# VH-VL binders against q0atu2, part 36

Target 1, 119 residues: q0atu2
Amino acid sequence: MLDKKARIRTSREYRNVFEKGKRLSGRFLIIYYVENALDNNRFGFITNKKIGMAVIRNRIKRQLRAIVREYQGQVKNKHDIVLVARAGIGKSSFEGMEKDYIAIMKKAGLFARNANKID

## First folded at step 16 (VH-VL)

Design b54
Fold by ESMFold2, fold request of step 22:
Structure b54 (fold): chain C 119 residues (1-119), chain A 119 residues (1-119), chain B 110 residues (1-110)
Amino acid sequence: as target 1 above (119 residues)
Amino acid sequence: EVQLVESGGGLVQPGGSLRLSCAASGFTLSSYGMNWVRQAPGKGLEWVSIIYEGGYTDYASWAKGRFTISRDNSKNTLYLQMNSLRAEDTAVYYCARGSQYEPYYFDLWGQGTLVTVSS
Amino acid sequence: AYDMTQSPSTLSASVGDRVTITCQASQSIDSYLAWYQQKPGKAPKLLIHKASSLESGVPSRFKGSGSGTEFTLTISSLQPDDFATYYCQQYDNYGYPELTFGGGTKVEIK
């Protein structure tokens, strides 16, 4: 379970990431990220209504939170990171979302190159 | 002064190899996605390759297997190794810095270095 | 990969003219479109990113607009420094980039 301090919660915090952060896209996800002034990471998750009904959006959020939790120990600290689900993510598997997250995080330099987590 | 300076261009025979260098000054090269873009004489621009902040790479389809992008962070220098060169590879080669937001549009360019492939 | 069609290929104009350059994508690229200016013998210079966001130091007479598949670059009152070739570039991708430029529009003295 991610610590309460490791969550992006306010509109101002989200806006800072979208306005000041870097952006990389994958097949199912867009990830925005920016350095923060804390000693830890904070994560945010966006599943807009175009993805589907609340049940579908909540399932996707839970899956993304699980993916983040699985790899959180390998993420460089001091970053605010927002995962935005793309349209069509509802057709993806958990494994597909996971591969996409890993690829984007590696390109961003937030995620160490690690053969055990890819391939 | 924020600057990119290419070198290593010249005349080379078909089938030959050449390594281009791009020295970055005034900024940390590994904090950006770095790109190579080429322009045949009298023609338009063509993207060649990117190295991401995290060290991963992508290539234009025609460049895969013949060209290799790399960097040396201690020297703040970007490289393009070009093998099995063909007449079609004759062009000015630019190194280009991806923006602070996304690595796929280029807010800083070097002066270019000319590669001529002929007998 | 996306095909980018740029029109016109050449354009003759006078100082003070309003000029418009069009860029058409073969499929939607949302707003992920950049515009560059290139003068003979020099590297391209970024003018606009994300279809309409002017880069620092670019004169306000340059305006980008559009989304989806059709984009325009307008110069409201052409100046002597603006005679150059202009390129659009798409940068949309789904994890495997195939960045493409339009064919260019040369703006020359009438």
Scores: ipSAE 0.704, ipTM 0.878, lowest interface PAE 1.0, mean pLDDT 90
Fold by ESMFold2, look of step 18:
Structure b54 (fold): chain C 119 residues (1-119), chain A 119 residues (1-119), chain B 110 residues (1-110)
Amino acid sequence: as target 1 above (119 residues)
Amino acid sequence: EVQLVESGGGLVQPGGSLRLSCAASGFTLSSYGMNWVRQAPGKGLEWVSIIYEGGYTDYASWAKGRFTISRDNSKNTLYLQMNSLRAEDTAVYYCARGSQYEPYYFDLWGQGTLVTVSS
Amino acid sequence: AYDMTQSPSTLSASVGDRVTITCQASQSIDSYLAWYQQKPGKAPKLLIHKASSLESGVPSRFKGSGSGTEFTLTISSLQPDDFATYYCQQYDNYGYPELTFGGGTKVEIK
């Protein structure tokens, strides 16, 4: 579970990331990211109705939060990062989502210089 | 002031190799996804490869295994190593900067360098 | 791999004409489409990204529209500087990009 201060909460905060941020896409995920003025990272999670019923969407959100928490110590500080689940994510495994997240974060250059190399 | 300048094109025999360079000025190359795009004489545009901000790479399927994109951040320069060249690789090769929002559309282009593959 | 079909291949027009160029994707690309202008011997120039967002410094007579599989570029009043070849380019992908351009539309003087 991510710490309270590491969450993007307001519509304005989400809109800032979508409007000002960079976008990278993967197999199951899209990330939007932008530098913030804080000393920490913040994460947001979006699942749309195309993914499935509410129980499925909530399950996907919980899985994505767990993945982000596992790797958060490797993430370069001072970024707001929004994960958007793609329509096909319901067919993925936890491992598939995790590999996709790692690949996208590597491409974005969001893993810190001193962070452990990831698989 | 902001520009990309390609070099290293020329005439090469089938099966030969060339290394193209693209010097960036007025911006930091590693802050963007950087791309190669080619255009055969009298034909349209064809994407070749990308190097992401994080240093990871992707290729068009026909280029994978023969072409290698790379960069040298200390020289602010992008490269394309082309091996096992064929007649169909004859084209003007452009380097292209991905936008500040997404690396997959190109808001700055060099003037291109011509590669001719013939006996 | 996405196929991009651009039409017409060539069009002939006069200064002041309204021209429309169509680009069709073989599958939905949402709004992830860019338009470029290219003059002979020159590099392409970005006009529009995300289907309808005009780049800074591009004249307002250029308009992009569409989503899903069908997109248009409209020049509301053709100027002498607009005689060129226009390319659409899709940039939606699923983790392994295959960024595809349309075949081009050459806009010529009538």
Scores: ipSAE 0.723, ipTM 0.887, lowest interface PAE 1.0, mean pLDDT 91
Fold by ESMFold2, fold request of step 22:
Structure b54 (fold): chain C 119 residues (1-119), chain A 119 residues (1-119), chain B 110 residues (1-110)
Amino acid sequence: as target 1 above (119 residues)
Amino acid sequence: EVQLVESGGGLVQPGGSLRLSCAASGFTLSSYGMNWVRQAPGKGLEWVSIIYEGGYTDYASWAKGRFTISRDNSKNTLYLQMNSLRAEDTAVYYCARGSQYEPYYFDLWGQGTLVTVSS
Amino acid sequence: AYDMTQSPSTLSASVGDRVTITCQASQSIDSYLAWYQQKPGKAPKLLIHKASSLESGVPSRFKGSGSGTEFTLTISSLQPDDFATYYCQQYDNYGYPELTFGGGTKVEIK
């Protein structure tokens, strides 16, 4: 369950992430992220009609929210993060989406545990 | 002054190894996706490898297994270890900083270091 | 993997000329294309990202356009400083980058 404060809600908040944020791409997802002025993270989710019918888009959103909730405690605080579903996501499994999310978040350096690795 | 300075190029026999260095100044290297790009004499540009902000790496398919990108955050320095060198690896090697928005186009380049692989 | 075809390979021009360089992707890359300028013996310099967004400090005579598979770099009035080689570079990817450059266009004095 995502806390009310952990959600990106307004068009202005979304625009700030897209205009100011960093962007990384995976197989099924594009993730935009930017530092915020809060003590916590906020998440947003975008699907569009190219993914499929409404029932498919709603299933994808539920799955992405569940993934974010599972790993939320590992994410470095003070970030606004938007997950954008790519057109091919409708053919993926929950595990496929989860692995894609983890890979992107690791590359971004947004998992706190990975922030201490020596490269 | 923001800059990148490569070193470690030179003449090497086929089958040999060489480690290139790229010293960053005026910015924190680990806050960006950092790349190597090469250019054979009289030829075009070819992407080699990336190390992401989070420390994870990707390689061009031809470089995988022979080349290793790494960094030392305490020295603010990027490295490329090149093993099993071949004549076709002869090139100027550039380090290149990914943009603040995404790591896949390069807004800062070093002057390059020449690697010559010949008998 | 995406092929990037750049044309012409060489171009002779005079100061003041309008110069157009084209870059064609084998598949759609949306607008994820960058343009670089490289002078002999020097590193490339980023001119344009995302097809048409001019980098800070780059003269306004440089203009990028296009989307999908067809892209152009136009220099509206060629200056002595513009004799160089120009490269396009695609950066659209699906989680494993295959960042590819065009073959280059050398702009020479006529």
Scores: ipSAE 0.714, ipTM 0.884, lowest interface PAE 1.0, mean pLDDT 90
Fold by ESMFold2, last read:
Structure b54 (fold): chain C 119 residues (1-119), chain A 119 residues (1-119), chain B 110 residues (1-110)
Amino acid sequence: as target 1 above (119 residues)
Amino acid sequence: EVQLVESGGGLVQPGGSLRLSCAASGFTLSSYGMNWVRQAPGKGLEWVSIIYEGGYTDYASWAKGRFTISRDNSKNTLYLQMNSLRAEDTAVYYCARGSQYEPYYFDLWGQGTLVTVSS
Amino acid sequence: AYDMTQSPSTLSASVGDRVTITCQASQSIDSYLAWYQQKPGKAPKLLIHKASSLESGVPSRFKGSGSGTEFTLTISSLQPDDFATYYCQQYDNYGYPELTFGGGTKVEIK
């Protein structure tokens, strides 16, 4: 579970990331990211109704939060990062989502230089 | 002035190698996804390769294994190493900067360098 | 990779004409399409990204529209500077990019 300070909470904060941030896309995820004015990172999660019913969307959110928490120590600070679930993510394995997250974060340059868990 | 300048094109025999350079000025090359795009004489545009902000790379399927994109951040320069060249690789090669929002459409182009592969 | 079919291949027009160029994707690319202008011996110039977002410094007579599989570039009143070849380019991908351009539309003076 991410700490309260590490969460994007308001509509204004989400909008800032979508409007001013960079975007990279993977198999199951789209990641938007932008530098913030804090000394820490914040994460947000979007699962649109087109993905499925609320139970399915909430399960996906929980899985994505677990992935983010596992790797949060490797993420360069001062970024707001929003993970947007793509259609079809409900048929992905946890490992598929995790691989996708890692690949996107590496391409974005958001992981630290020596991250042993990224091999 | 924001600019990209390619060099290193020329005549090369089939099976030969050539390294193209692209010098960037007015911006930091490593803050963008950087691409190579080629255009055979009288033909359309064909994407070759990308190097992402994070230093990871992707290639068109036909280029994989023969072409290597790289960069030298201290020289603010992009490279394309081309090996095992064939007549079908004859083209003008452009370096192209990905946009500030995503790396897959190109808002800055060099003027190109001609590579001719001929016996 | 997505196939991009562009039509017409060549278009003859006079200054002041409205011209329309069409680009068809073999599969939906949502709105992830860019338009470029290229003059002989010169590099392409980005006109539009995300189907309809006009780049800074591009004249307002250029308009992009469409989504899914069909896209258009319209020049509302053709000017002498607009005689060029135009390319569409898809940039949708699922983590393994294979970016594809249309075959081009040459806009010539009638």
Scores: ipSAE 0.735, ipTM 0.891, lowest interface PAE 0.9, mean pLDDT 91
Fold by OpenDDE, last read:
Structure b54 (fold): chain C 119 residues (1-119), chain A 119 residues (1-119), chain B 110 residues (1-110)
Amino acid sequence: as target 1 above (119 residues)
Amino acid sequence: EVQLVESGGGLVQPGGSLRLSCAASGFTLSSYGMNWVRQAPGKGLEWVSIIYEGGYTDYASWAKGRFTISRDNSKNTLYLQMNSLRAEDTAVYYCARGSQYEPYYFDLWGQGTLVTVSS
Amino acid sequence: AYDMTQSPSTLSASVGDRVTITCQASQSIDSYLAWYQQKPGKAPKLLIHKASSLESGVPSRFKGSGSGTEFTLTISSLQPDDFATYYCQQYDNYGYPELTFGGGTKVEIK
């Protein structure tokens, strides 16, 4: 599980990201990202009912958290980043999600300069 | 003043190559998603390519392999390398700035540069 | 790629008329639709994004509406400056880099 301080937790925090942040779309994910005034990144995850039943949504969240944790140390600091799962993500493999995440993060330029990310 | 100025258009024979330039002023190209959009004479608009803030690039399916989008941050200039040109590539080519929130719709356009492919 | 179908292709109207242009997407694009205005010999100008959000400086007589697959641009009272060609553009970009425009609607003087 992500560190508590690395999580977006309140509706207000989410709303701030959606209203002021930038948006990028992938095949399975949409990310909203905005700079924060903290010393760390915070991540949020949105899985709505379009994704499927609660069991599916929870699985997707677990997988996305795993992906975020894997690459967390290579992301530029001081960002709030919300991952929104798209409807088709339920049919995606973990590798597919990971690839999509990496691509979107590259589009956003959110990886650190010394990051060694591959598609 | 914020503006985009395209150049490099002209007459070229089928099978030829041409490189277009788009000079930005009043803002930093690398902070935005930058796009090329073309318009054949008397026809509609057609998206060609995008280079994202992170430097990642995407292309229309028909453009892949023949067109290459790039930028020079030191010159604040966007480029479109066009190879294996065909008569149907004849068009005014616009560089267009993606919104600060989403790179996929365009809030700033250049005046366009005409590319004519003809024997 | 998502196909965008605009109608009508040409529209003749008079100053003061209410004008409606429609765009239909081949698949749902949620609200990720933009409208542009283009005058002869000029670059397009962004009018509306996210289906209904009016850009700064655009007159309030322009209104965008719709979601999913059906969208409309309405000019409540056509002004002389409004005679132009209008384009819709989807930017849902479902991981497929195919931003597509409608075919355009030319609004000309009756």
Scores: ipSAE 0.829, ipTM 0.933, lowest interface PAE 0.5, mean pLDDT 94

Design b54
Fold by OpenDDE, last read:
Structure b54 (fold): chain C 119 residues (1-119), chain A 119 residues (1-119), chain B 110 residues (1-110)
Amino acid sequence: as target 1 above (119 residues)
Amino acid sequence: EVQLVESGGGLVQPGGSLRLSCAASGFTLSSYGMNWVRQAPGKGLEWVSIIYEGGYTDYASWAKGRFTISRDNSKNTLYLQMNSLRAEDTAVYYCARGSQYEPYYFDLWGQGTLVTVSS
Amino acid sequence: AYDMTQSPSTLSASVGDRVTITCQASQSIDSYLAWYQQKPGKAPKLLIHKASSLESGVPSRFKGSGSGTEFTLTISSLQPDDFATYYCQQYDNYGYPELTFGGGTKVEIK
C-alpha cells in the first residue's frame, strides 16, 4: 500500500487535480496530473461503477495501486496524479494495465531521467 | 507572438516521400502535445498523429507505418515524415497545438501546407 | 474510431438569426467535445472545448451544450463574421478510438 503522504485523500485535492491538471488517455486508464507544492508525489485512484461490480472495482484499485507502487520511485516528484479506470479495464490483464500505465506516464513525461523498467 | 508555421508541402508522385516541418514560436513546442491534422480539398478535417509532451507518439490507424511524427526541441520544430504517399493523401496539412490541459483538442493552428500527390 | 455526425451539412441564415448545429457521436464521449470554426483558406479556430467551455476571445453568442452522444453549437444571433464552416471533434478516447471530427456544417448567408 502507498504511504499516507503519497495518497490523494480529500475531495478538495481531487478537485484541484481535475480542474487544474492535465488529462491523458490510455486504453484502460485516464490520468490527471498537476504539479504540487510538496516534496513528494501523491496518487489518487478512481474506479467508477462503469468498470463493474464492487468486487471488480476493488480488484482493479488494488492492481493499480500495485502498479503505481512499482514505478513510483521513477516518477518525477512534485506531482499529484489521479488514475481513472476506464470501462474496459475489468477485462484487462495486470500486464495490460501496467503497459497502459507506462504508456500514459511516458506521454506525460512524468518518468524521471534514467528511469528503468519502462521499456 | 505565438504561432505555428508549416512548410515542406508540394507536389509529389505516388509512392514518393515528403517531410513537413512546423516551426513554433512564442512557446516551447515540447511542453505541449503537438498534432498533425489534414484536410483534403473540399473535405473535412482528419487527425493524423500526435507527439506528446513526453515524446511518446501515436497515430491514426490509417497513418501507421507510413507517417512518422517527430520534433527537434533545439529547433522548436515539429515534423511529419510521409512515405509511400498516395493520391488520397492530397491535403492541406496543419500542425496543431494541443491544449495545455489536454493534447487532444487544438488551440493553436498553423496556416497549413498543401501536399499534392499526383502522377 | 467513434463516428461523429454533424447536421445539417449546410444551412443558410441571415444576420441576427439563431443558428443551431448538431453533432452526434456513435458512442458516448461524455463532454469531451470541441467545436471549431473554419473560414475559407484559413486554419480552423477553436471555439469551445469540454462541450460548453468557450475559449478566450470567443463571443458569448456562441454556446455549446450537450453530453454523451448529442451535442449542439448555437449561435444566438448570427453575425457577418460567423459565416464559416464549423466542425465538432471528439477527444474522449485517444487511440481506442482515435480522434475524429464531424463532417462539418457550412453556415452561409441566405
Scores: ipSAE 0.835, ipTM 0.934, lowest interface PAE 0.5, mean pLDDT 94
Fold by OpenDDE, fold request of step 22:
Structure b54 (fold): chain C 119 residues (1-119), chain A 119 residues (1-119), chain B 110 residues (1-110)
Amino acid sequence: as target 1 above (119 residues)
Amino acid sequence: EVQLVESGGGLVQPGGSLRLSCAASGFTLSSYGMNWVRQAPGKGLEWVSIIYEGGYTDYASWAKGRFTISRDNSKNTLYLQMNSLRAEDTAVYYCARGSQYEPYYFDLWGQGTLVTVSS
Amino acid sequence: AYDMTQSPSTLSASVGDRVTITCQASQSIDSYLAWYQQKPGKAPKLLIHKASSLESGVPSRFKGSGSGTEFTLTISSLQPDDFATYYCQQYDNYGYPELTFGGGTKVEIK
């Protein structure tokens, strides 16, 4: 589980990211990201009904949180990042989601320079 | 003044190679997603490739394997390496800057450089 | 790739006319659509993004509307400077598979 301080929790926080942040897209994910005034990153997760039933949405959310936790220490600080699951993600493997996340983060240049990046 | 200036176009035989350049002025190229878009004579616009702020690259399906997008940050210049050129690659090639919020629509264009592939 | 279909391909109009150009996406692209204006021998110019947001410096006579699969560019009163070719472009499926443009609409003098 992500630390409480590493989570975007309020509607206002989400709105701020969507309104002021940049948008990048991958095969299974869209990310919105913006710099924050903190010393840590915060992550948010959006799953909607288009990706499947509640059981599927919950599974996807758990998987995305696991991926974010795995690479959290390699991401540049001071960012709010919202992950939005795309419709096809329900049919993807965990590895596929992970690969997509890495690709998007590379697009954004959000990995630290000393990060052990995966192609 | 903010502008993009393409160069390197010309006449090339089928099977030949050519490298296009796009020099940026008034802004830092690497801070944006940069794109190549081409336009065959009398035809519409066709997206070719993108290099994101983080350096990640994507290509149109037809361009993969023959075209390579890159940049030199020290020269603030974008490149497009084109190999195994075909007659259907004849076009004006534009470099186009992605928006500061999203690299996927283009708010600044160069004047274009003409590439003619012919025997 | 998402197909973008513009109509009409050519449009003849007079100064002062109301002009309407349509763009249809093969699948829903939400509001991720841009409009460009291109004059002969010149690079395209961005007019609108996010389906309806005017770029700075673009006259208010240009209006973008629509969402999902149907989009419209309207010029309320055509001016001499508006004779050009217009393109729509979707950016919902970025690189997956790719960004795509409509076929263009040439607005010419009647």
Scores: ipSAE 0.828, ipTM 0.933, lowest interface PAE 0.5, mean pLDDT 94
Fold by OpenDDE, fold request of step 22:
Structure b54 (fold): chain C 119 residues (1-119), chain A 119 residues (1-119), chain B 110 residues (1-110)
Amino acid sequence: as target 1 above (119 residues)
Amino acid sequence: EVQLVESGGGLVQPGGSLRLSCAASGFTLSSYGMNWVRQAPGKGLEWVSIIYEGGYTDYASWAKGRFTISRDNSKNTLYLQMNSLRAEDTAVYYCARGSQYEPYYFDLWGQGTLVTVSS
Amino acid sequence: AYDMTQSPSTLSASVGDRVTITCQASQSIDSYLAWYQQKPGKAPKLLIHKASSLESGVPSRFKGSGSGTEFTLTISSLQPDDFATYYCQQYDNYGYPELTFGGGTKVEIK
């Protein structure tokens, strides 16, 4: 599980990302990202009822957290990043989600220069 | 002053190739999502391609395989390589800067460069 | 790709008139809709983003409204400088990269 310090937790923190951050869209995900004043990255996850039932939403969150955790060390530091799951994500495989995440992060240029980015 | 200046347009035969350039001044091109948008004579606007801040690229479905968007950061210049040109590709081609918040709507445009595909 | 339908294609109006242009999306695009103004021989100019957010320097007589599939651009009192062609553009992009424009609305002098 993501470290508590690596999580966006408060409504204020989320609002800051949405108001000041940049938005990028993928097939299954939307990301909002903004630089923070910390020495670490923080990640937030949003799923809504359009995704499906609670059990589906919870599964999606677990999967997204797993993906973020796997690539966390390759992301440029000092960013708050919110992942918003899109309606179609419930039909996606884990690999599909991962691919989408990587693509979006590449779009944003959020991977470190020495990151082992995959296609 | 921020500015975009397209060049490279001209007359080309069907099946031919052409590379357009878009020189940016007053801002760093690579810090934005940059787009190509075209407009056939007397017609509406049509999105062609985007290169994101991270260097990732996307294309309109009709443009895939024939058009290639790229940039040279050292020259602060955007490019559009067009291959296998058709008469219906005749248009004014604009380079357009995506917003600082998201690259999908365009807050700065060049003057456009005319591409005419004809025998 | 989402289809954007603008109406009317052309409208004639006089200075001082209230003008309304409609843009309809084939699917819900939430509020991810932009409006542009284009004059002959010139590049488009961004007027509004996120359906209702006015760009800096754009006169307050321009107003964008709507969400989902129905959007409107309203010019409260048409000025001589406002005769132009207007385009809506969706940028919801559901991972299939296709930013689409409406067909345009030409606002001409009556």
Scores: ipSAE 0.827, ipTM 0.933, lowest interface PAE 0.5, mean pLDDT 94

Design b63
Fold by OpenDDE, look of step 18:
Structure b63 (fold): chain C 119 residues (1-119), chain A 119 residues (1-119), chain B 110 residues (1-110)
Amino acid sequence: as target 1 above (119 residues)
Amino acid sequence: EVQLVESGGGLVQPGGSLRLSCAASGFTVSSWGMNWVRQAPGKGLEWVSIIYEGGYTDYASWAKGRFTISRDNSKNTLYLQMNSLRAEDTAVYYCARGSEYEPYYFDLWGQGTLVTVSS
Amino acid sequence: AYDMTQSPSTLSASVGDRVTITCQASQSIDSYLAWYQQKPGKAPKLLIHKASSLESGVPSRFKGSGSGTEFTLTISSLQPDDFATYYCQQYDNYGYPELTFGGGTKVEIK
């Protein structure tokens, strides 16, 4: 699991990202991202009811956390990043989600230089 | 003051190639999503291509394979390489900056440069 | 790609008139719609994003509304400076950008 300090936890923190951050859309994900004043990145996850039942939404959230955790060491620091799952994500494989995440993060330029496992 | 200035337009024969330039001032092109949008004479607007902050590129389906978007960070300039030009490619080509909130709507436009494809 | 249909293509109006332009999307784009104003020989100017958010410096007589598939741009009282062509643009691309504009609406003097 992501460290507690690596999580966006409050509604205020989420609102800040949505209001001041940039938005990029992927096939299965939308990311909102904004620089923060911290020494670490924080991640948030949104799974709407459009995704499916609670059990599905929870599964998707777990999978997204796993993906973020896998690549968090390669992401530029000082960012708040919220991942919003799109409706079609429930039909996607884990690899598909991962691929979409990597693509979006590349578009955003959020990977550090010489980061590995992103090709 | 921020501005975009297109250049490189002109008359070209069918099958020919042309490279357009868009010089930015007042901001750094590599920090923004940059787009090309064209407009045939007396017609509407048509999106061509985008280059994201991370350097990733996307194209309209009709543009793939013939058009290439790129940038030179040292020159703070956006480019559009156009190959295998057709009469229907005749248009004013605008470079347009994506919004700071997302690169898919455009808050800054150049004056445009006219490309005429004719035998 | 999303199809955007604007209506009417041409609109004749007088100064002071209330003008309404409609943009219809072939599928839901939530609120990811922008409006532009373009005058002859000039580049488009962004007026509204996210369906209803006015850009800085845009007069309050301009109003964007709608969500899903139906959107409207309303000019409450047409001014001389408002005669131009207006375009809507969707930017809900599902990660495969195919940004599309409406066909445009020319607002001309009656």
Scores: ipSAE 0.685, ipTM 0.913, lowest interface PAE 0.8, mean pLDDT 94

